# VHH binders against UV-B-induced protein At3g17800, chloroplastic: the designs that were tried, part 24

Target 1, 346 residues: UV-B-induced protein At3g17800, chloroplastic, of Arabidopsis thaliana (Mouse-ear cress) (q9lvj0)
Amino acid sequence: ASSASNDASSGSSPKPIAPLQLQSPAGQFLSQILVSHPHLVPAAVEQQLEQLQTDRDSQGQNKDSASVPGTDIVLYRRIAELKENERRRTLEEILYALVVQKFMEANVSLVPSVSPSSDPSGRVDTWPTKVEKLERLHSPEMYEMIHNHLALILGSRMGDLNSVAQISKLRVGQVYAASVMYGYFLKRVDQRFQLEKTMKILPGGSDESKTSVEQAEGTATYQAAVSSHPEVGAFAGGVSAKGFGSEIKPSRLRSYVMSFDAETLQRYATIRSREAVGIIEKHTEALFGKPEIVITPEGTVDSSKDEQIKISFGGMKRLVLEAVTFGSFLWDVESHVDARYHFVLN
Short names: E, the ipSAE of ESMFold2; O, the ipSAE of OpenDDE; V2, 0.75 times the mean of E and O plus 0.25 times the DockQ between their complexes.

## First folded at step 11 (VHH; framework vhh_7d4b_2)

Design n1 (from m6 with Y100W; at its last look DockQ between E and O 0.78; V2 from the best seeds 0.66)
Fold by OpenDDE, look of step 11:
Structure n1 (fold): chain B 346 residues (1-346), chain A 121 residues (1-121)
Amino acid sequence: as target 1 above (346 residues)
Amino acid sequence: QVQLVESGGGVVQPGRSLRLSCAASGFEFSEYTMGWYRQAPGKQRELVASISYSGGRTNYADSVKGRFTISRDNSKNTMYLQMNSLKPEDTAVYYCATVWRSPYLKDMDHWGQGTQVTVSS
């Protein structure tokens, strides 16, 4: 009796396309299409948006039914709130699916959830560190800004991509989320910039040559907007803010951003929709987890109990570039969906 | 709309105890780190205590450590502050606040109207 060793082929569960698992019926449907027929995602999204519109319209009609007895008003309101939350979740997942689809079109695999590595080195960055595909997705002007962002985060370590650092997992997640927001901002500004460039209406467009604009004061405000997380500055060891001013190459897009008034800058730096914010949070949580946080008397997150991870600077660079690209795509898909479903509150 | 309603404040003698409650509505309470703040007359608002979204982690200002206990019941959308061994220096308006939904992205802080706590002989 030859014992046929049933080699139960440990069917390696197909590696998820993205770290966030979509849970809504629409999200699950789109997740399946992303795997099987990613080119059909836009068409599938249109159908799901039509359904959302129908659901929203139906709920609006029921609000006018004045005849709900007082006791039922509370229940009705609760049900309405639940339905609205469900629609919002569905919309978030639709946006996420579209962002994922854009990465797929670019032949860029998203970084998986950060987990303890079986690697003897303890490094968590098991993903490929090649970033060329990500870099090519952006305009030259936007890429210059991204490069400056990377320089701010990685500092003098930009040239030493193989070196490994021990860093708070929470802090890495914060840098990632901030980079997503920055990507969203940059894409919005770059679109306007490219349009005005094409129309030859850029402020100061004639003289390419001489404006040695004194670099000094404007870097503080932009750093302040990005450094609203004081902890991002701490990645760069005690290098005085004076030292970073010298290596930031003046970019045309930077000069353009500096021409913005404070109101315009704030507007462009603000994420328009709650759904977009929700996606950033959920995606980041899917990557880095949701740790228990408390706040210090100074109003910062207490990071004293944070998990420490080992990550290469190359791995960090990949994360930051992915994050910026994610934010850029999020702007695009938000705009695309808003044109169809009108969910952005102006 | 986010609503935070504080209760349980009052006038007490030194050494007595009070229990503040904050009833939360209009958001997913269980997803947020919450906190108690206080503002004494002529002073800046200060953090008293914070509690993580699950209640598994807490911290306190040094001035209240060992005397105050922050807790939450996510099933009731309510946060509590047990204040023991009250001192005159604890006299302030106490505010309930949302702090963070995600550890990675700061959200807008929401505040209650506050409840007055007065510790006097």
Scores: ipSAE 0.706, ipTM 0.877, lowest interface PAE 0.5, mean pLDDT 86
Fold by ESMFold2, look of step 11:
Structure n1 (fold): chain B 346 residues (1-346), chain A 121 residues (1-121)
Amino acid sequence: as target 1 above (346 residues)
Amino acid sequence: QVQLVESGGGVVQPGRSLRLSCAASGFEFSEYTMGWYRQAPGKQRELVASISYSGGRTNYADSVKGRFTISRDNSKNTMYLQMNSLKPEDTAVYYCATVWRSPYLKDMDHWGQGTQVTVSS
C-alpha cells in the first residue's frame, strides 16, 4: 500500500480535497488513498496505527531496564522526546485524514483556503452555499442546537443570506475555530443525551412548564462556557451574548445542557487530546492563514495588519455548518482511534 | 515536559540595564506568541511585552515603551527582554509565558518560575 502511494500520479495538478496538506510519510500516503481508493482508508489507518503502537512499545520496553552503560541519560531522554513528538505529529495527520474521509463519505467538499476570487464582487464565498447535506448529518436534537448557534452568529440576517459583509478574515477564522470546538462539545453531549434518552433516565417534565428565570439561570451557565470563545458573539456585529436566550428556540437537548452545573459544562467543553487541539489549529490556519499577531497589555488581540474579506451571510452559514460538522467528526474520530491506539489522557 | 526558565535578573541601580533570557523546551517554541509579565509586591501581574511567533510583531505596556525591547531567537528556543533605563517602579518578579499557540484558539498554559529584578539605590 505504501508503494501504491508512490506510484499514484495523474500527471496533472489535483484539486485539493482539504485545505491542510499533510507532511508526514503516513499523511502523504493517506492523502493519496483518500483520492484514489477512499474505501481503503480504514485499513490503511489500521496499518499506520499498528506501526505507531509497535514503535511506542519497543521504546517503552527499553525504558524499563536500568541505565544502559555508557549512555548519556540526557541524550537518551532527548531522543525519546523527539520520537514521541514524531509519533504525535503522525497521529494528528491520521486523525485529520479520517475526518476528511467522513466528509468525503457524506459527499460534502471541504471549503478551500479562503482568498478573494476573480468574481467581480470580490467575494470569497464563490463555492456552493447549499447546506442541506451538512444539516442532515446530525441528530434532530443536535441540529436544533446548531441552528441556535447559527442564530447567535448571524443574528437578524438569518433571513437574508444573500447580503454581503466586509469583515476581518481573522475574526471569521476565530468564529470557525470556535464553531469546531462547539461541534465537538455538541457531539459529546448529544451522545450522552441519546444514551440517557434510550434508557429513559432523562430529567422529566423540566422542559414544558419552565419559567424564564430557570431558563435564564441555565443560560448564564451556558453563556459562561460559550464566552470562553468570545469570537462567536463578536461576529454578530453588536449582538450581545445576553440576547442569546431571546433568539433561541427551546429544545429537549438545550434543556438538558442547561441542567449542567458550571464544572460539568466546562469539563465537557474541553478538547480531550493535544492532537485534536493541534488539528483544529492547523486546519483553521490552512483555511484563514497564520497572521502575525500579538496581545495588548489589556489582554486583547492586536490585529492591526488583519486582512479584510467580503463574504455573504450564506457563505458564512456554510462555513459555520462545516466547522460544527468538523468538530462533531473530530470527536468521533478521536474516540475511534483512542480505542485502537490509546493517546487520550482525560 | 514543557519548561520555561528565566535568567538574567538581579539588583541594579536606577538608569542601568539588564537583559532577561527565557529558555524554552518541551514544546514547539517557534509556533507560539510569547510574553514577558511582571508582578510587583502588592500589585497584579501585568503584561510587559509580547512578541509574535516569528518575531515580526511586538507590543509593549506604555510604562516600558521605548525602554524595553522584546526579541526571540527561534533557532535557540529563547526569548529575551532588554531592559534599559531601569526605574524603581520596574522592581518586580519577571515571568516569561506562552500566550497562545494559535490566533484562533486562546491557550495560555505555561509560565516560568520568575526572575527577580530589583532597581534600588
Scores: ipSAE 0.527, ipTM 0.799, lowest interface PAE 1.1, mean pLDDT 79
ESMFold2 (binder alone), look of step 11: mean pLDDT 83; pTM 0.845

Design n2 (from m6 with V99I S102T; at its last look DockQ between E and O 0.76; V2 from the best seeds 0.66)
Fold by OpenDDE, look of step 11:
Structure n2 (fold): chain B 346 residues (1-346), chain A 121 residues (1-121)
Amino acid sequence: as target 1 above (346 residues)
Amino acid sequence: QVQLVESGGGVVQPGRSLRLSCAASGFEFSEYTMGWYRQAPGKQRELVASISYSGGRTNYADSVKGRFTISRDNSKNTMYLQMNSLKPEDTAVYYCATIYRTPYLKDMDHWGQGTQVTVSS
């Protein structure tokens, strides 16, 4: 009796395309299409948006039914709230699916959830560190800004991508989320910049001349917008904000951003939709988890109990570039969906 | 709409105890890191205590450490501050606030209207 060793082929569960698992019916549907027929995602999204519109319209009609007895009003409101939350979740997942689809079109695999590595080195960055595909997705002007962002995060270590650092996982997640926000901002500004460039209406476009605009004051405001998390500044060891000013190459896009008034800058730095914010949060949580946090009396996150991870500077660079690209794509897909479903509150 | 309603404030003698409550509505309470703040007359608002979304972690200002206990019941969407061994220096308006939904992005803080705590002889 030959014992046929059933080699149970450990069917390696197909590596997820993205770290966030979509849970809504629409999200699950789109996740399947992303795997099987990614080119059909836009068409599938249109159908799902039409359904969302129909659902929203139907709920609006029921609000006018003034005749709900007082006891039923509370229940009705609760149901309406639940339905609205469901629609919002669905919309978030639609946006996410479209962002994922854009990465797929670019032949860029998203970084998986950060987990303890079986690597003897303890490094968590098991993903490819090649970033050339990500870099090529951006305009030259935007890429210059991204490069400066990377320089701010990685500092003097930009040249030593193989070196490994031990860093708080929470802090890495914060840098990632901030970089997504920055990517969203940059894409919005770059689109306007490119449009004005094409129209030859850029302020100061004529004189290529050497105006040594004193670099000093404008770096503080931009750093303040990005450094709204004081902890991002701490990643670059106590290097005084004065020292980073010298290596930041003046970019045309930077000069353009500096020409913005404070209101315009704030507007551009603000994410327009709650859904987009929700996607950033959920995606970041899917990558780095949702640790229990508390606040210090000084108003900062208590990082004393944070999980420490080992990551190469190359791995960090890849994360930051992915994050910026994610933010950029999020702007695009938000705008695309808003044109169809009108969910952005002006 | 996010609503935070503080209760349990009052006038007490030194050494007495109070228990503040914060009833939360209009958001997913269990997802948020929450906190208690206080503002004394002529002083800046200060963090008294914070609690993680699950209640598994807490932090306290040094001035209240060992005397105050922050807790939450996510099933009731309510946060509490047990204040023991009250001192005149604890006299302030106490505010309940949302702090973080996620540790990665700072959200807009939502505040209650506050409840007055007065510790006097």
Scores: ipSAE 0.733, ipTM 0.890, lowest interface PAE 0.5, mean pLDDT 86
Fold by ESMFold2, look of step 11:
Structure n2 (fold): chain B 346 residues (1-346), chain A 121 residues (1-121)
Amino acid sequence: as target 1 above (346 residues)
Amino acid sequence: QVQLVESGGGVVQPGRSLRLSCAASGFEFSEYTMGWYRQAPGKQRELVASISYSGGRTNYADSVKGRFTISRDNSKNTMYLQMNSLKPEDTAVYYCATIYRTPYLKDMDHWGQGTQVTVSS
């Protein structure tokens, strides 16, 4: 929406470009370039990756310095652990900066940290509910899957976006993180699908009699992928998708996913790097906070003190679509960086 | 390398106290919800107590409420279980473990080797 509240009085504090603030020297450097000279971000990232490679190479050259047992071994291990942690944090923040850049290039502002507002309705969603830019960022086949994901989460209230729900902030955060994971998975699958479609080698693409059988299996596979994120299923159960009829549309990408063996599905459902997992966690915490969590002896999260928030279904749709887009961009960014500085263990 | 090392177990008479410690290294201890579990011979491992990442919230199994106290010191990367008024039914191997970094995603499942607590004689 073009009606954003950027009309701040003179002397207002600068608005952050993303909810997560970067802490490492490289992250702070990239944050400034994102604001001041965004066209230089790729060159700045290459410079930071070269520094990481140099640091990794010099660490290999000092391997022989740990020949003495005792104090030198303990000190060497502490120094190596510190350097490894700093390298990991730097790499995480490079990945995050690149994801933020992709949102900036798409002219999509990231949602700010979710907090109580002075709005008379009590809603937390101060962001626009129109999402046309986000919807255009995905292939038609990927968007069909995203629409089914939204239908699972929102149910029949996809047509009642002005309605407001009071819901656990923790559960909204769980839905957000699961949607990031789903977007990562979808982009990974969609890239393979689009390449095979371009080369006209898609499995089952010319067999129309197979559609009804694969729709049944694809529904089970799709439900299994959603079920790997129980928080999505629990949220959908709170807003009935099944009580108002089927909103799941047929999809060639869904049929394509059904053609994978179980090992391939498991591999594709896994986030490849620890750094990418760390970003999903930190970004979600920047948006929804880090609540004080304990578990019951039965092994479930103790929800007795969950903060409740009010959010419109349009606001929720905007969050989910951003989350899926974030995951999609994260897949691309992770792949791009890995090609230049190998860090993915697969 | 992630390590959780329990200590403080032993053999004690009923009604006495023990204090278990769990020393953590190789990960960001202060980011995790932690727990103490126990496993008696021939039984399934059960959660005894859990503590939030800051220590601001705790939860206990009914069998130990009022007798056991979980705590943590994030500056020392250590979690504790104060076990008072011990009963023979508390005899088990006690484990410390990570539970969650955040409730949004689960990244790793870390366990200690365990420490034996025996309440007899």
Scores: ipSAE 0.517, ipTM 0.821, lowest interface PAE 1.1, mean pLDDT 79
ESMFold2 (binder alone), look of step 11: mean pLDDT 87; pTM 0.883

Design n3 (from m6 with S30D G56D; at its last look DockQ between E and O 0.74; V2 from the best seeds 0.66)
Fold by OpenDDE, look of step 11:
Structure n3 (fold): chain B 346 residues (1-346), chain A 121 residues (1-121)
Amino acid sequence: as target 1 above (346 residues)
Amino acid sequence: QVQLVESGGGVVQPGRSLRLSCAASGFEFDEYTMGWYRQAPGKQRELVASISYSGDRTNYADSVKGRFTISRDNSKNTMYLQMNSLKPEDTAVYYCATVYRSPYLKDMDHWGQGTQVTVSS
C-alpha cells in the first residue's frame, strides 16, 4: 500500500496586484477584472461611471421635492450624505483601479505592503529594484526633474544603492506620499510644457544657444514645490544645504516651472479632487500602515514611537520612482474620469 | 460638510472641573487624529491636547499635563476634554479641530466655533 503523499501544493495565495484592497461593489468588480482581463478595465470603468452618473442624477431630482415634512428632512439629508460618501468612495476606487491598470500596461509591479522581513538582514525591500521601466514612462524633461527629486531625497547615497539605512517607517511613508504629489504636479506641468513646446510658444523663444543659465537662486522655487513637504528635506539628514547645490542639473522644465507666477504654481501644486487626495492617503496607508499619531505642542507629528525599518537606497529609489509615477498616472486618470463624470471642483 | 460643535464651556472657580465635548459630523471621525486648542485673549492659539484616531495615543501641552484628559468615543463621533484643577491661566476659547486623517499627508484642518472657558474667583 504505497502511501501517496498528498503533496498539498501550498496554493500560494496569488500576490495581490496592488496593496490597497478595494471594498466598494464597483471596486471589487474592477479588482476581479484587473486580475482576469486588465485590458477590459477601461470599458468596465465607463460602465461604472455611467451608473454613478445615473445615481447622482436620481438624487438631484429628489432634492427638488420640497414636500418632505421637516422631521424627514434631517433623515433625508443624512441619507443623501451617506450616498454621496458612497459615491465618493466608489469614485476613489475607480481612479485607483485605473492607476493600477496603467502600471500593469507598463509591465511594472507595484511594491507590496511593507512588512517585517524574514530576511536575516532585516531588510524590508524584497521587491525588485529595477527602475528602468519606470524611468521610460516619463518625458526626458520630466525625468530630469525626477532625477533632481531623487538627488534631494537620497543625497550622496544616490550612487550607493546597495547600502542599507535604518529609517522611520513613517518618514518613508511621508516621502512616498510627497513624491506621489510631486509626480502629480510634474505630470500636470509637463503636459502643458510639451503642448507649448509643440506649438512653439514656450516663454524665452527659439534661441537654443545663449541661455547662459545664470545660476539664479532658483533653488528656492524648486524647494518651494518640494518644500511644501518639509519632511522630504528631513530625510537627507542635517547635511547643510550648501552641499546639495552642485548636483542639481538645470532642466528646461525647471526653468519653465520657475517662470510661473505664485498663483499658477500653487494651483498646479494643489491636488484638484478630494478623491485623488483620498487615494494618495489610502494607498500610502496600504503600503506603510496607519500608525497612531499624535501632535506635539510644537505642531509636529510625534515620531518617538515610530517603527524603524531597514531599507536599501536602491529600495528607496524604487519607492520614490513608483510614487512619482503613481502621481503622474493619477493626474491622467483623474483628468480622464473628470471628462466623463465631472467630479473635479474647478 | 464637516461640522465640529463644541460644548461644556462656562465660568468656574479655580480648582473646579469642566468637561468639554466636541460633536463631529460630516466626515469619518474615527479616521482622524483630533485635538483641542485654546486661544486666550491677546495670545496665539496653542495645542492643548491631541488624540490618535483610535484613542490609544494622547499628547498634552506641559501646562495642562496631569490636569487635563483628552478622550474620544468613535461610536458617538464625540471627543472630550476633562479639565481638572482649573487655573485662571486656563481661561480661553477652546476649539475642537481635525488634525490629521493620514499620518503621511497633511490635509486641511477643520475647526469648531469654539467654547468659552473662564476661570475666575
Scores: ipSAE 0.728, ipTM 0.889, lowest interface PAE 0.5, mean pLDDT 86
Fold by ESMFold2, look of step 11:
Structure n3 (fold): chain B 346 residues (1-346), chain A 121 residues (1-121)
Amino acid sequence: as target 1 above (346 residues)
Amino acid sequence: QVQLVESGGGVVQPGRSLRLSCAASGFEFDEYTMGWYRQAPGKQRELVASISYSGDRTNYADSVKGRFTISRDNSKNTMYLQMNSLKPEDTAVYYCATVYRSPYLKDMDHWGQGTQVTVSS
């Protein structure tokens, strides 16, 4: 049989369309299509999903041959595990390609891997700080929540975006990943909110002037999830929660989230698929690296070497908005693909 | 499906050695910080040693420093604990565990079933 000449990797190493390099045959194919013929990506994805479904169905048909007496059960299980892992990796890369396409359709370039630059200030954020495109991608209600998230991260520096901070690269990456998870959660909740709003069945009736919430635990749960890494709080400069409380604008979406019981909040705060979690991990590692981490006998994370970087508060805002948008797109892409190739377990 | 299987435990005399193995499957082993933990009867589980994803960095509990060596072979998806100069207080069930998948996203904590180590004269 002939070599996979039509599976050649895309041709450009410098200035890739996304920081994560795709490795599977499907991922490499989609990367090439994203560059050369972006209008064909939806059709190419559908073809790849059909192939993936066929491969999965074929493995189910082979069950009878493996159950025949005398068959090496260990070998069958090993082969089945390898094929399932390959399908999972392929699916991850299809999902990632679709997220990248959504950024391309929005005319927003993903930030490249974070590295030192020759900029006179020495800062790593050489990307533009104009974020209007990113802000327009979200419903007004979702954007208010995003603005509150930014206020928690940036604090008083929301109005001084040109100032530069020296901060741990690891910490910036942790803020980025947390912001991706938050964007995923927000999109999931916003979709439910928008549906219920159009059907006029929102909890609490139509009282849009409500300025307080009855479930303070819901606020604490959300704040705990967003600040699960100490680095997020430390980036905000250690400003007390009391000082930030008055900067949180009331919104119908925040009130809606506060109306959830703890079980519903926890379910919605959880990333639905292992593939989506893998994408968040690999994308963040492509941006910020994969540092060596050990734990101490006390059970805390220890990194004895922590790279410091200079980043403007405007650059940080751009990263956070991209991260939230990435998470929002990931929710949509995950849902779209699951409808065509079932993979979500919960 | 993540699976961790410990082996190499047993009964030994004080001053002797054992080597524990942890076979991993169902995940990308070479991306994880891994650890060995132990739990003696009536005590809380404690970290014995941890090792970074590449093996370049390690950390040890004070009680085992200089006697135990953690290592990994990413080509075999296996982690090891070489336990030298064993003492009766090392008697415990030893567990292999994933600790961190990524410094940016901790979403998984998997444990083996444990292997008994008994040091008695």
Scores: ipSAE 0.543, ipTM 0.837, lowest interface PAE 1.1, mean pLDDT 79
ESMFold2 (binder alone), look of step 11: mean pLDDT 82; pTM 0.825

Design n4 (from m6 with E28Y; at its last look DockQ between E and O 0.64; V2 from the best seeds 0.00; counts 0 for: grease 27.5 > 24.2)
Fold by ESMFold2, look of step 11:
Structure n4 (fold): chain B 346 residues (1-346), chain A 121 residues (1-121)
Amino acid sequence: as target 1 above (346 residues)
Amino acid sequence: QVQLVESGGGVVQPGRSLRLSCAASGFYFSEYTMGWYRQAPGKQRELVASISYSGGRTNYADSVKGRFTISRDNSKNTMYLQMNSLKPEDTAVYYCATVYRSPYLKDMDHWGQGTQVTVSS
């Protein structure tokens, strides 16, 4: 279904508010409310979550019919699976709608699906490159980590944002998805850091703010540990990570993260719900497409088409900042919804 | 709950054929790149074939190219491996597995319990 969002339907629907077009009845309803009556979205979401809870509770009552003699247990198992898949799909779309709402509240437009344009330059990044709104959405400590992430991706060209590169669309999508996961991780650890910092400021002193020590090692190591794709540092900055390691700005949140053992770091780097992973995948596919892929016996990914795009480093910065912000919002939205309709499994 | 169930294994003579099936449930099967793997008693588990989410692309290990054909029927949530001209070296436990849903991030690996294929005289 997402592959058809940029199909030949130019005269039948307005430009979507987000690249992923929602297909479930609840998702279509929320999409309409997002554009027509955005102030009603929280109430509409609450209603949809109540309906999901009712549907889940009623499934517990109906499963006993599979134990009755003369009942086709294969048919009832199939029906139960379909209902669970429908609930899961609905929940994914509710979560996505809430993330889109958070972007709307911040007055930040999501970039549209990346496609060739009629622009004579051939660049795909025709969206505004002003990023100040996105930068303000994060705590100062979290933004320092985001800045380091950008430095690893953009390398020596972090200060030369008008430069244009021709780069694989697939590769840009990989960086985007990894940056979403990084934003999710950063928000998770930043919330813990801010709480712990506030508690240590209470009477009894707080030496953490005065004596934090940045470990000299580990920028590439922690990036590899928290990235779903090890190529995060390879976009323009593989040599930059090696050649500019001493140029990465120290930060108190980075020191806090480096204090975690490897097991704790791995646990925090994991997306908690399948629904959140699904949103990241579907959103990224809506932006960059879903190529036909296979894996070789050597373990490498082989794709049916490796489309090249032209993008400025400023455009890339805008994409990465959006991705990190999307991940940060996803953490908050996932936590909010889980409190009302429990779905996150430990 | 994610489940992958293999079937169709057995004992056959060299030169004969078998068709393996993998029934999938508990996830969006039609959105995943899938694979058949095998593990012989003295070897590591290896990829035999993979197939894209739509079935439009396939890839094969050199040892089975031209003899094995991977396919899928997304309407039945089922993947198949047609194994022709079987050799004793094809003796292994065969597993179906999810590979990737998206090239943009690693999702998760799910494996079936496996089905034994034995090729002997």
Scores: ipSAE 0.526, ipTM 0.828, lowest interface PAE 1.0, mean pLDDT 79
Fold by OpenDDE, look of step 11:
Structure n4 (fold): chain B 346 residues (1-346), chain A 121 residues (1-121)
Amino acid sequence: as target 1 above (346 residues)
Amino acid sequence: QVQLVESGGGVVQPGRSLRLSCAASGFYFSEYTMGWYRQAPGKQRELVASISYSGGRTNYADSVKGRFTISRDNSKNTMYLQMNSLKPEDTAVYYCATVYRSPYLKDMDHWGQGTQVTVSS
């Protein structure tokens, strides 16, 4: 009697493609397509957007029906609000699916949700730290800006990627979200820059020689646009602002950004759609969790109960580059979707 | 559209109690950290209390600690402020506000119209 050892192949549940689980019917459908036929996601999205448009149009026609009795108006408004919220959620998830699809096309796996590690060191960064694929996704000019952003976050530790730091999980999530927003901003600026470059209409194009000197004062305004998220600067411990000045390489894109007026900068730094903001929030929450936060009387987040994590600087670099790339892709997909289903409030 | 409607304000004597309510609509109330603010005449607006999205965590200004209790019912999209042992110094317009949807990204704060609380002899 040969005891057939049933090797119960512990069917390792397939690792999720992305940390955020999509919940809407459209989102679930797209999640399945992402796994089985990722190349069909764009076509599937077009179909879902057509359906959303049809739904929106149908709701608009019902608003003009003046004949709703007064008692039903409240109910109708409530239903309309619920439907609008549902459409918004669906649209958020469509955007997310498209961002995920772009990562898949680039053959870059998204970092999984941060969980307590079984590693004896307690490190949470179990993901690959190779970032070359992410770096190649950006223009040279944009990459220079990303490098400067990394230098601001990692400081003197950019060269020591194997060192491990203990830091607030909340803070890491804040840096991630801020980096997504920065990636969104950079992509928007870079697209304009590349276009103007091609058209040879860049401000100051001819004289390579003279603009060396006056670059000192403009560093404050760019830092202000990036520093609208004060949390990004605080990652580098109390190292005096004097030391960071030396490693910021002048970039053409930086100079271009500095040529913007305050209104233009604000416009470019602002995420256009609520759906895009929602995706940033939900994705970050999927990665880092949603802690119970309260506000201090001073108006700051009470961080006294923050979870501490151990992460290598290489792991942090990977997170930041992913975040910036995510933001860049989010700009692209938002623009793509808006061209088909107008949802961006200009 | 986000709407916050405060109620329960009024005129009371010192040592009495009031309960404020904030009815929320037009957003996912259960996802937001919420707060109560107050503004007295000629003073800056100040945080009174905040409550996490689930209600599992609360914080209070020192001036109201032990006297005020913030709570929420997410099923009713309503936040409350129980105010006990009221003092003349508590006289202000009280505002309900959204504080944070996500701990990772600051969003625009939404404010109610406020409700007047007057503590006088």
Scores: ipSAE 0.713, ipTM 0.881, lowest interface PAE 0.5, mean pLDDT 86
ESMFold2 (binder alone), look of step 11: mean pLDDT 82; pTM 0.831

